# Ledger of designs, part 30: VH-VL binders against q96il0

Target 1, 167 residues: q96il0
Amino acid sequence: APERGAERRDTAPSGVSRFCPPRKSCHDWIGPPDKYSNLRPVHFYIPENESPLEQKLRKLRQETQEWNQQFWANQNLTFSKEKEEFIHSRLKTKGLGLRTESGQKATLNAEEMADFYKEFLSKNFQKHMYYNRDWYKRNFAITFFMGKVALERIWNKLKQKQKKRSN

## First folded at step 1 (VH-VL)

Design n3f (framework fv_ebronucimab)
Fold by ESMFold2-Fast, scan of step 1:
Structure n3f (fold): chain C 167 residues (1-167), chain A 121 residues (1-121), chain B 111 residues (1-111)
Amino acid sequence: as target 1 above (167 residues)
Amino acid sequence: EVQLVESGGGLVQPGRSLRLSCAASGFTFSSYAMNWVRQAPGKGLEWVSYISGSGGSTSYADSVQGRFTISRDNGKNSLYLQMNSLRAEDTALYFCAKYDSLEGYTYFDYWGQGTMVTVSS
Amino acid sequence: QSELTQPRSVSGSPGQSVTISCTGTSSNIGAGYDVHWYQQHPGKAPKLLISDNSNRPSGVPDRFSGSKSGNTASLTISGLQAEDEADYYCQSYDSSLDAYVFGTGTDVTVL
């Protein structure tokens, strides 16, 4: 568990931002949107007496977050790269430079960009379907472990309550 | 630095009760979960019971559920195991073991030397 | 009950490498729970040897290494020495039992 106050944001090798919650955090913390994925990372609170099952759930949620961040970071970078390549290709086909006479960046109209969006979505259909499948699998596993943790907590609370009544 | 010292073991007849104690030193006792692990003579290790640092959560092996009660006194840095309805198969060396909960780990980083419990007529 | 399966004994000569396997099920090691290893010399308490599959605590020689794949974890002792004669136990957590589970134990003999 983090023992220090909030620290400067830093970028991990995978494109996920590094951040730390304030000292003495007793709750999960939601950070700022990652530069590449545009998703907000969650820093998970580690309870004073985390059970093995709670640890497994937390690690699973952390791993799923990293997987999700990586997918969207890659997707967004791919989109931006292909968008620029498409624009440059179409401008070249028109015999236009990448810059106007005033040095401004040349652009395409909405109708021309619609071609790119349609092509991008079609090209990435299978990739998005695999993402959805894996996302469901991961959320099923998380829900399963969340259920187990909830049952563990309820059972322990009931046992504690019964002990108080027996004494 | 870290020390765990068990006591309270002895010879007891089947069906009787016995209470084990574990005195902890060298660490912030209330910040770590504690466990009891036993080892029958010439046999392997068997986990018996768990208690969270605050004492709010406990769990037990099926073999002792309903008969054993784990508890702790954080003011005295002491862990206890109340053993009721003892059976011959409860004969074992009982270890006090510290869990590393602060780092989110599920291993036993320190162990006591154990206290011998013999259940025999 | 749901003890993790280890070989009863493993033997080797000084300087050799030996590997001890620890096989679990889908409710423990196969579920992704970490595996830890303990060394126990006769008449003494167990000592943590490897934590979280492969991490060595301070003071544990680099001759000891751990790994995990699927339902099986392994402890490897390279450059086997006489002082390595001991019982070795793996340990994990079992979600179906809601309990910590230990391996059956392996007696390492140095010939």
Scores: ipSAE 0.000, ipTM 0.448, lowest interface PAE 20.9, mean pLDDT 79
Fold by OpenDDE, second read of step 2:
Structure n3f (fold): chain C 167 residues (1-167), chain A 121 residues (1-121), chain B 111 residues (1-111)
Amino acid sequence: as target 1 above (167 residues)
Amino acid sequence: EVQLVESGGGLVQPGRSLRLSCAASGFTFSSYAMNWVRQAPGKGLEWVSYISGSGGSTSYADSVQGRFTISRDNGKNSLYLQMNSLRAEDTALYFCAKYDSLEGYTYFDYWGQGTMVTVSS
Amino acid sequence: QSELTQPRSVSGSPGQSVTISCTGTSSNIGAGYDVHWYQQHPGKAPKLLISDNSNRPSGVPDRFSGSKSGNTASLTISGLQAEDEADYYCQSYDSSLDAYVFGTGTDVTVL
């Protein structure tokens, strides 16, 4: 019995673009769009005296970014694969080759592709709903911690001003 | 209900390898970071390793750094710990612990019952 | 030290109040990182008891309270009951180790 080769599920390589910001940067950097997710990664600045709250915020932002990158990378790969399969299947049904007489990749018309998009969206509807829910929860948490960090920074500045006036 | 079930523990000789698994259910597994925490017999809790929800970020305790590898399969709702170059001091009950990363909290809200790893010559 | 310091054991009579201390350093509790508490009965998994210094999760009795001051966190059990006999662990984060850290654990005995 031939060993059915375990289909290596092509998990999108977690190739987060190794954009290394300059070492002396005191701010967050936005990298180029990732080749799989098409999302621009943010390189978060780590201050020397990062507070526990700032660290918590940074880690939450970083994890959210990674989550988002992976979701869209996988979604884009799935989309591309299913799109190609759909096109091949439809061309075959029409008795058409995968290449035109001019050697170009055969394509379907806009109406035929509309059917694919509708089916794809329907199939992935639940996945997108969960994504949206989680996205809102994450962003709400991030916003909340941003507010806390802002208040902490204000308080620290006020304390420093008071100490300078007392000396 | 959130459930975490560890497996893969057993008796191994020093220098050997073992792979632990944790099966998760009752929550969106990919949305939450996961951890391994161990407890040596009659001892306290020791954090071992962290992995983000996406699996893109990992962290290890110094005691296991370079020997252990944490990984996850979000499609199977499974967490793994590959343990290489095992030592007698790695003898412990290994817990899978959920990290409430979605809400930005820094505690372990759910724990498995653990799987026992014994390293003995 | 890679661990938060707890007393080895604390005992009390039913109805009494007991307090467990968790002492850290300037790189963990003293740095402002939150402290969490876990209860572990013999042969059972740890259970979250207190989160974020003083927050009590749903289902945790009101007799459990947490506080934090300086480098020390405290868990207070008021009205001690027989079911409270367990090991208790504090947990935080240490910036110098870039690791989660647990306390040494406290065995609570009900006399």
Scores: ipSAE 0.432, ipTM 0.796, lowest interface PAE 1.5, mean pLDDT 90

Design n3g (framework fv_ebronucimab)
Fold by OpenDDE, second read of step 2:
Structure n3g (fold): chain C 167 residues (1-167), chain A 121 residues (1-121), chain B 111 residues (1-111)
Amino acid sequence: as target 1 above (167 residues)
Amino acid sequence: EVQLVESGGGLVQPGRSLRLSCAASGFTFSSYAMNWVRQAPGKGLEWVSYISGSGGSTSYADSVQGRFTISRDNGKNSLYLQMNSLRAEDTALYFCAKHPQIDSGYKLDYWGQGTMVTVSS
Amino acid sequence: QSELTQPRSVSGSPGQSVTISCTGTSSNIGAGYDVHWYQQHPGKAPKLLISDNSNRPSGVPDRFSGSKSGNTASLTISGLQAEDEADYYCQSYDSSLDAYVFGTGTDVTVL
């Protein structure tokens, strides 16, 4: 069996945004857009007395964020690569150089590029459908756990108030 | 007929500067990107730099980045290469080369005879 | 700088056919950029010999032919003549460097 050379999928390096929020922060921070995914990462705050339910919510949010970052990083890389290939192919077919007389990178007009976008979207339609489905499922789960955490916090506040009234 | 004539080469000490010139004729100079390519004695061809027809876009090889500056004067049909902080490894025959106007890729259709730059102590 | 890989030397007898290979990477030849070939006689400037993988400019004999497949290009000289003794360079473009890239050069000798 010929060893199928593992196409080194140029996985976009998970450029963990080197943004470090202040250590004394008591809230979530939003970092700058990631250079590959163009998504802004959230740095989640970890309370000192984090409940198991809060921890579960935080982990779910973090995992979902990582999933989303990876998807878009890969998608953007694929898009950029295919776009470049398309442009080069079309320019060649037209007998045009890859650089204009002004030395700028030769580009295609909006109409020609529309064909690329249509083809790209068509080719990736199923992938995007699965992404959207999973995105909704994950966000629904996150929202559900947010509700549970909110109820837990309310209950704990009520218990504390009752103890203060009894003393 | 397209003609490219390089000048400005010579013997210089390391760390010094030199400016090369290329005089172009036989075509509309401003309509074409231009390049510098060098060849060390007994070695192969090495691309150095390019400049767009308008002069608005430039690129450099890593070996010369930050030290060399390509420029042009379209009114004088002249291409220039300002070489600063010269090193022994910059010793080469420097060619001026023309980029074609209507071609499917990055190629050099016309070359000058070259000007020799020697960097020695 | 990324150079295209060529054999150092190729030799043949008059009338024979010789082939020079030029191997690039996924960022140049493999990216779909065309390969061009130059002939350089001793003490002379390079001359464009083959353009766009296989196109012969005006004045270039038909015994010179070019091809490209994958990351490799080839120059074939059929019916080798004494005047074909020269250095030959392939050239392409590297998108990652935004640079022209030359081959290491091949010395063709006619025996």
Scores: ipSAE 0.008, ipTM 0.565, lowest interface PAE 9.6, mean pLDDT 88
Fold by ESMFold2-Fast, scan of step 1:
Order: sequence, then structure tokens, then C-alpha cells
Structure n3g (fold): chain C 167 residues (1-167), chain A 121 residues (1-121), chain B 111 residues (1-111)
Amino acid sequence: as target 1 above (167 residues)
Amino acid sequence: EVQLVESGGGLVQPGRSLRLSCAASGFTFSSYAMNWVRQAPGKGLEWVSYISGSGGSTSYADSVQGRFTISRDNGKNSLYLQMNSLRAEDTALYFCAKHPQIDSGYKLDYWGQGTMVTVSS
Amino acid sequence: QSELTQPRSVSGSPGQSVTISCTGTSSNIGAGYDVHWYQQHPGKAPKLLISDNSNRPSGVPDRFSGSKSGNTASLTISGLQAEDEADYYCQSYDSSLDAYVFGTGTDVTVL
């Protein structure tokens, strides 16, 4: 078998070097949904003259995206695992096999699944509360740095105007 | 008619360098992404490198990252592959291949005839 | 070398149909990326045969067809002719590698 190399280390968006929008300048690009998190990654464009503050903002946005993707990938995996365990357990209780006559997975009706959804939501209530808290903290930080970047750009423009006036 | 013509291949010793060129004609070169794809004798196709139409974005296969550099000169309608620290396993026919459009699927609509690189001593 | 798995060879008689499978992973075909097929005659450059899973480029006969489902794509050649004897490669894009990925290749022989 050929060596495939290690799995990519980063869960962050990659391929920012691939395609530009149908315009002369490159911008942020939205990729296809991640299989595990079901979220679309954003591929961030890196300008030639990125300031340290702009770099900090971009890295914060990239790290927040990674954090968000990891959370939902883990949540979806947990949901799928517990759902299958619940279905298996309920089918055993009913004396039914795991497969239908056609070979497809046996399923439960909506009424039978209601208990699972209620139980899953209750079990994950605290986890979701901490997720929401961290989500708000991260978005506050991003908004704060966006404001700082905007002020830096305004300040640089004002400095340029002063130099033109002085010269 | 779209034409891609590769050149610069030859016999080189391990550890040395080669630069491949691809001359493009029949389309607006600067508007299209370009790729290098290689094929070792009797083996399958292996993607090597990508460059966007403007040249601002590049990517490389893990096997060549840090050793090969893709570049383009849109004024000369030319694509290049600078190959450093060559290894025996880099021996292959190297194809220049064109991407159809910005934001189209990741496909290669036209290919050159290839240029042979043999790394041996 | 390649990331997508194809059978090494398939064979058929003139007028028969053959199907070539191309199996990927959750980071390429399974992630929803399109599959493209290339035909390569001995000593020649590859030619784009099928694009975007099932589209035929101008000049490709309608006896060539493509499909995709889940992690697997298929190329079907109906009414086999002697000139179809060639190597066939599938190709997609892999989000984990940020790379174009090719299939291992299938040698089609017309007996």
C-alpha cells in the first residue's frame, strides 16, 4: 500500500491558496460542509501587508472555527452512538432483530424515539450551556479585535493625510 | 486551440536541481489555474502542484513540499516547476495541466504531452 | 501513491459493457467533491472523459457514462470498441490533504 502520510494536523480551514472568487482580488472562500461537524469552513485570505493586529484577529477567527468544528463533530458522534445504542436496546426489548427482511437497519417510530431525544437533550443541557457561554466570549473577543483593526486603519489613514498636508 | 508544451526534463543525479517549463497558448493564461501532474514509468498519475491564475496561491503534494516550487509568468504565458533536492523516486513523466474556470470543480480539462525526468546515478 | 481505489483491470468483448469503480473516503468523494474520469492510451497524455460525476465533454461518445453514490463513483463503458482499450483514472479533491487525488488506475482490455 502506498504511504498516505499522517492525517492533516489542523481541523482549521485549509485550501485558502486554491480558488479566488470570480474577481481580480482574492477574498475569503466558503468550502463544502465538513462531514463530521456539518459546518462549512471559511478559508481566510491572507493579504501581503497583514499587520500584527490583523494577524491576531485572523488567527482568533481560525481558532474559533476549529473549536466550533471540534465541538459539533464530537456532539454529532455522541448523538449517533447513543441513538444506535438506544435503538438496539429498544429492539431487543421488543424481541426484534437489528435488520429488516430487506437487510436494511430496523428503525423505531417517532413516538418511540421521543424518549431518546428528551433524554439526550437533558443529559447535554449543561454541556450546551458551557458551549454557549464560550461562544459568546469568543464572539465578543472577535468583535473587540475587529474594532481595534478598524481603528488602526482609520489611524493610518489620518497619519497619511497629515503627512500629505505637512509635505 | 488550447496547447500546453512541456520542456526542461532530462537525466540528473540525486540531490541536484531541474527547472521544468510549460508554454501555454490558445487561452487567456492569466485567467486559469495550472497544475503539474507526474507519472512514474508503468505507474499511475500523481498530482504534484497547483498555482492560481494570479500566482498568489500555491499548493503542493506532501512528497514534494519544501523541495519543489511552482511559479508562472503570465506575460510570457509560461508555467514553471523548480525541482530541488531530487530523489530517485521523483523519476517520472511530468505533465502540465489546465483548470477550466475559477470556482469550477477540481478538474483538469487539457494536458500537455509531458517531459521526462530521470533521477539516476 | 493514489488515494482513490480502482480495480487493476477489467476486460470485455466487443459490444459488451464494463464498469469501473472508484472508492474514496470521507475527506474526498464522501465529502461531496465531484469525480472526474480520464482516459489514457499507451504513450499519450490523459484526456478528460467524464467531468463532474456524469457530464460528457464535447466529442465524448454517449456510451461512456458516470455516476456517484456515497464514497464510490463508477464509470460505465457500453458497446465496447477496440479503441476503448486504455488506462482509466478517476480523480477528485481531498479536503484533508488540500490536494487533487487520483485513482490507482484501471487497465481496460477488449478481448
Scores: ipSAE 0.000, ipTM 0.445, lowest interface PAE 20.9, mean pLDDT 80

Design n3h (framework fv_ebronucimab)
Fold by ESMFold2-Fast, scan of step 1:
Structure n3h (fold): chain C 167 residues (1-167), chain A 122 residues (1-122), chain B 111 residues (1-111)
Amino acid sequence: as target 1 above (167 residues)
Amino acid sequence: EVQLVESGGGLVQPGRSLRLSCAASGFTFSSYAMNWVRQAPGKGLEWVSYISGSGGSTSYADSVQGRFTISRDNGKNSLYLQMNSLRAEDTALYFCAKGEYYDSLTGAFDVWGQGTMVTVSS
Amino acid sequence: QSELTQPRSVSGSPGQSVTISCTGTSSNIGAGYDVHWYQQHPGKAPKLLISDNSNRPSGVPDRFSGSKSGNTASLTISGLQAEDEADYYCQSYDSSLDAYVFGTGTDVTVL
């Protein structure tokens, strides 16, 4: 019978790159780093006889990956946008143009940029703390469901042995 | 400016269906979980439904499970609530609300719409 | 259905402090999940007032403060003003329901 997990549709959520795994994979496939998040996406293999519990685990892992990818893509985009806005604002305050004589973007010195980094880190401190909390919560849930799936597989294997020996 | 605008409310008879919409603007819609919250006239807030940023995860209050369906179209910056088998008890002002996180059911609702009124009566 | 218990109403005079309690269970506040607070003026949408137990969003006066201990969260309004007359709701996550839960709501009256 064909491998159920061999077919998939590529996904390209806002701020996250699409990736294309090898067809007919019998295991999870790891892609290249995403352009925006800089994280490697995983294509999850769907087994032919996937139980509801296995589907729950796969969906949880998939949603956690999408959440993680989107968080870092959004964080990186927010950082870049706010950095550009900060530079623009400070250059305007100094009466300087946004471009140098060579046509390159005008920049601020390290001391001026230190103010931005300090403010950005302070402003995003709580967001990153809650990201870490949610990350650990998700990994705990994944570990818990992995345990449940393992127990289910042990039970099914024992049922197979019992059936073979009792027949 | 960050805004949410609900629409689709109205007067509907018990047992019928209604579809609510919520239009988002001023933020990256796909980066945040979205929620529906309702408030019956003169009563408190009741959480109705949740959808993750990707739309891959949904959750419902027990009172609406099996009757309501939450969905989103990230390309249109829109959130929806399909309400089937409506009851008099579903009469409420329906708010859409933005979560602080992509798909967490623990974050605060930092942006709210003005609400759309759904009246279920004969 | 709301799952967190708040007093129906609290009242105070201008300049006084009032405190609103929000009592949950071992599956929500008692499990360590954060509590958020919303202010709702008549005919208006709720506004986030306090997030994650004690964090004030930009634009919220420092006379609003939040705390949490055990199964109970509290919102304190110091230096009570006429514009604080509103309904206040707490909110948390409930692990047994896998759902957000709101408080029953508290009507604050400024005498």
Scores: ipSAE 0.000, ipTM 0.473, lowest interface PAE 17.1, mean pLDDT 81
Fold by OpenDDE, second read of step 2:
Structure n3h (fold): chain C 167 residues (1-167), chain A 122 residues (1-122), chain B 111 residues (1-111)
Amino acid sequence: as target 1 above (167 residues)
Amino acid sequence: EVQLVESGGGLVQPGRSLRLSCAASGFTFSSYAMNWVRQAPGKGLEWVSYISGSGGSTSYADSVQGRFTISRDNGKNSLYLQMNSLRAEDTALYFCAKGEYYDSLTGAFDVWGQGTMVTVSS
Amino acid sequence: QSELTQPRSVSGSPGQSVTISCTGTSSNIGAGYDVHWYQQHPGKAPKLLISDNSNRPSGVPDRFSGSKSGNTASLTISGLQAEDEADYYCQSYDSSLDAYVFGTGTDVTVL
């Protein structure tokens, strides 16, 4: 049994968006973009009479969201750092300072940066492929449970209608 | 001359708090990322934290995450390290270190202070 | 915390050449981040010796040279002198941790 290497949970600082939805909300809320992942978090509504199936769906959605937030937070961080390294390296190679004469941060032109993007994408291609695969798997599972919950709700509504007709 | 001077070190009990300061001179303070590095007696160098020139970005070593807070006052050319919930393992000489390049977070540390000693003991 | 691996000690006679290795991982040196070297004499603050793998700051003697290949960086001291007796640390950045990482340090002794 291959020892599942403990995926060091790169705990991107969960910039828990301090967005608190109103306590009386009966629906999901979308928060502002997270400062690290740039993804908008969803605050999931918890019904008072949440069914086991609904709970399972909610948990799956929450877990998927957390997974997605962590991935992109880490990816964006890595991207930013590597980009900085690239720029510094190129400027140094050109014998240019990191500051312009006007005191602004020196930057590379779009053509020069194209090399960075190409290299970065190439380097991270496999990682992105795995991400996409897992993203589809998770979303398929979520969709499946959404369907089940929908059917459960329909069934419950029909039962309630029958009871009202019998009384 | 570029200079960094640390202060605020001392003897403290475990669980207590301490605030270190670093006074910078001789360069445009706000243009450089700043770092805290510590060295336990007879041990190697350990990076503790960095803060970007603007103060908008910070990072911490896992050993101090959630306990330490790095901050800066660019108007006073000062760097700070708020240390909470201090432990015996936090005993070290704490150095303030300047990033080599303008607004760089991946470069060398070209200027170091002399350090301030923090001793955590019961 | 991920540390860069250095030999604990290196020794040489005056005039000899010594090399200190610094081995990292795919998330730091292997990721392409530059390696920096510091010299620290007893009771003193670290001093930047080599920046950006091979750049020698002003005032650093030419007998000090740095290189990097793959996940490993090297500091070479040619023509070892008595004043070179010190601790040497490599340093890089680790993108997975968003942290600077230092080497374990190498004690250089002049025999």
Scores: ipSAE 0.000, ipTM 0.548, lowest interface PAE 12.4, mean pLDDT 87

Design n3i (framework fv_ebronucimab)
Fold by ESMFold2-Fast, scan of step 1:
Structure n3i (fold): chain C 167 residues (1-167), chain A 122 residues (1-122), chain B 111 residues (1-111)
Amino acid sequence: as target 1 above (167 residues)
Amino acid sequence: EVQLVESGGGLVQPGRSLRLSCAASGFTFSSYAMNWVRQAPGKGLEWVSYISGSGGSTSYADSVQGRFTISRDNGKNSLYLQMNSLRAEDTALYFCAKDQYSGDEYLYMDVWGQGTMVTVSS
Amino acid sequence: QSELTQPRSVSGSPGQSVTISCTGTSSNIGAGYDVHWYQQHPGKAPKLLISDNSNRPSGVPDRFSGSKSGNTASLTISGLQAEDEADYYCQSYDSSLDAYVFGTGTDVTVL
């Protein structure tokens, strides 16, 4: 069966939105919220003399961002699909159409949606538990490498001072 | 490849029961609503029944309400239609069809099986 | 039951254009519900041809186009080819029936 006509998309293969920071930026750039994840992506500045350790930290941060963006893009897409299914089901049960008199999509009030949110959270409890565990591990790894980079910079500065004094 | 394969059709006597099956592959079955649509010989398409992705919600055409039951087993990627109290007018090719979900768009059926023939002898 | 009205048949020559109408009521197309189109070759399952009034699924040639205005939707086939000889069905949702509704079907003949 053919999928509905795919439109050209300017989104990364992982589902993360693509954006461009200002040219000649010397700092990290924060973009607009991604359509699917609702998270703001960070575009990392790459120094010309980046050390191997600094590169590892940057790549870890980039990979963690991509993982996080992909998780929430998929989660929000699943939420939207299940939300539409729930609304469709409830409207069918009530004998109501899918559109209002004004032509807008019919929707349910907060009380009616409470059952959906309960069901969605229950269904996704294990998935969120694993997400939180991985998020925790990734942030500890980032903190650890940030510490290593800081120590590297301190030692490099100390080596420069010692070399200057021995000259 | 996304595929739906129906089975269980055959020749049955009026008043008897028959159970149709639909095997799904190539997509996350539990994430999509499913439909049964039938086509009598030489006639057009008629929607029969709907089931939500979770299986928590179902609906039926007036012509089959109270006689047919739609169900699914997400662990087996399978959809079913239990047909009771069959009538001659239920004679048709029965298609399994997948709904397309979109937060911004109305429902339609994007993937169809080849159908299974049910003949109710008069 | 077919709830949307289509002409029984339309005919055209290779390379010509044909248009199939799909007319509904205030409880379906007239209420603003989107119209979808399916193509069915003899002995085969229906195939989604147009979704949401005018959107073409991947793999559907651009010579197929859809539109909708008021109570009526239209499917246009440009550059008609022999392989387009098939039955075509429109589909929408009807709020009064709380059900999907199909058109009566149109047989396209390429002469």
Scores: ipSAE 0.000, ipTM 0.441, lowest interface PAE 22.4, mean pLDDT 80
Fold by OpenDDE, second read of step 2:
Structure n3i (fold): chain C 167 residues (1-167), chain A 122 residues (1-122), chain B 111 residues (1-111)
Amino acid sequence: as target 1 above (167 residues)
Amino acid sequence: EVQLVESGGGLVQPGRSLRLSCAASGFTFSSYAMNWVRQAPGKGLEWVSYISGSGGSTSYADSVQGRFTISRDNGKNSLYLQMNSLRAEDTALYFCAKDQYSGDEYLYMDVWGQGTMVTVSS
Amino acid sequence: QSELTQPRSVSGSPGQSVTISCTGTSSNIGAGYDVHWYQQHPGKAPKLLISDNSNRPSGVPDRFSGSKSGNTASLTISGLQAEDEADYYCQSYDSSLDAYVFGTGTDVTVL
């Protein structure tokens, strides 16, 4: 799972990245990684003559993105909090004090941290399973509507060609 | 400069409640664990409570367990101590104290406030 | 709550050396937890004097030294000065209580 940046925040922000693409954009833009979810947000292009199907697809993509951003923002926050708690508790229970016998600051090594990761993954396994299930469902729906939009565009092109031949 | 400023102390009757606050500045507040330490008049230092940087871990002295609640608002750089069922023995100068290092790796307090006085009397 | 044991008072003449002991138990100092020392002048907040048994923070004179052996820590003030008159507290962590623990405090008087 992506880790949130060094800034420890107690609440995940509600909302998507404030990335604003150029006004005259004719395509989707990918923003920088969000500071909370670490996911790159997509700014979806809105055609001037957007069809109802295209609009539905766009909305579904936007909703899915927001859902995904919120999930990972919360997950990263939880991860950071639990990681901190783990480190603190482990340092206390080890009885090592502030420094090792060698005079170095007491820290947790990679092996000790591996225990945290294992425990964290185990604890969140069901949550991740539900996330994956929903992720696939949403993406399936998106793919389905992408197909519909593609067919609509083909049909519209054919109609235009027929009109040109008739004139 | 790292600074801690306590507030909320005062005179209160036994059995009543009081809430102390500590305003922190000059450091990344959420990165450090915080403590309350008290000192009765003419007595030594007594540790009261600890809270981790994230607020997820807390501990209390036996003398205040079940009566006091430590909390923090990292967005406001503030530490709190909710004191319920106050007793005469809780009369003390209450200090806010910062742990030395981020991640709660250090088990000592490097910065202290000036304290706020709590007097519990009939 | 368990406290670390300190002498109630220690006195010395200017220029002399004085030592303050801090005795803990197997659940704190004896468990391997480090000892820290604080200086408190009358009407002032405590100030960190020694960390990690023997480390002097910036601004602390070299006449202050700390050591730890077994269940006992010691703070030594060499070349005692009038400004050293204060209360001194040792501090550690007790794993059985999940608590920070302070010493009973020592009043240092300069004669």
Scores: ipSAE 0.019, ipTM 0.575, lowest interface PAE 7.3, mean pLDDT 86

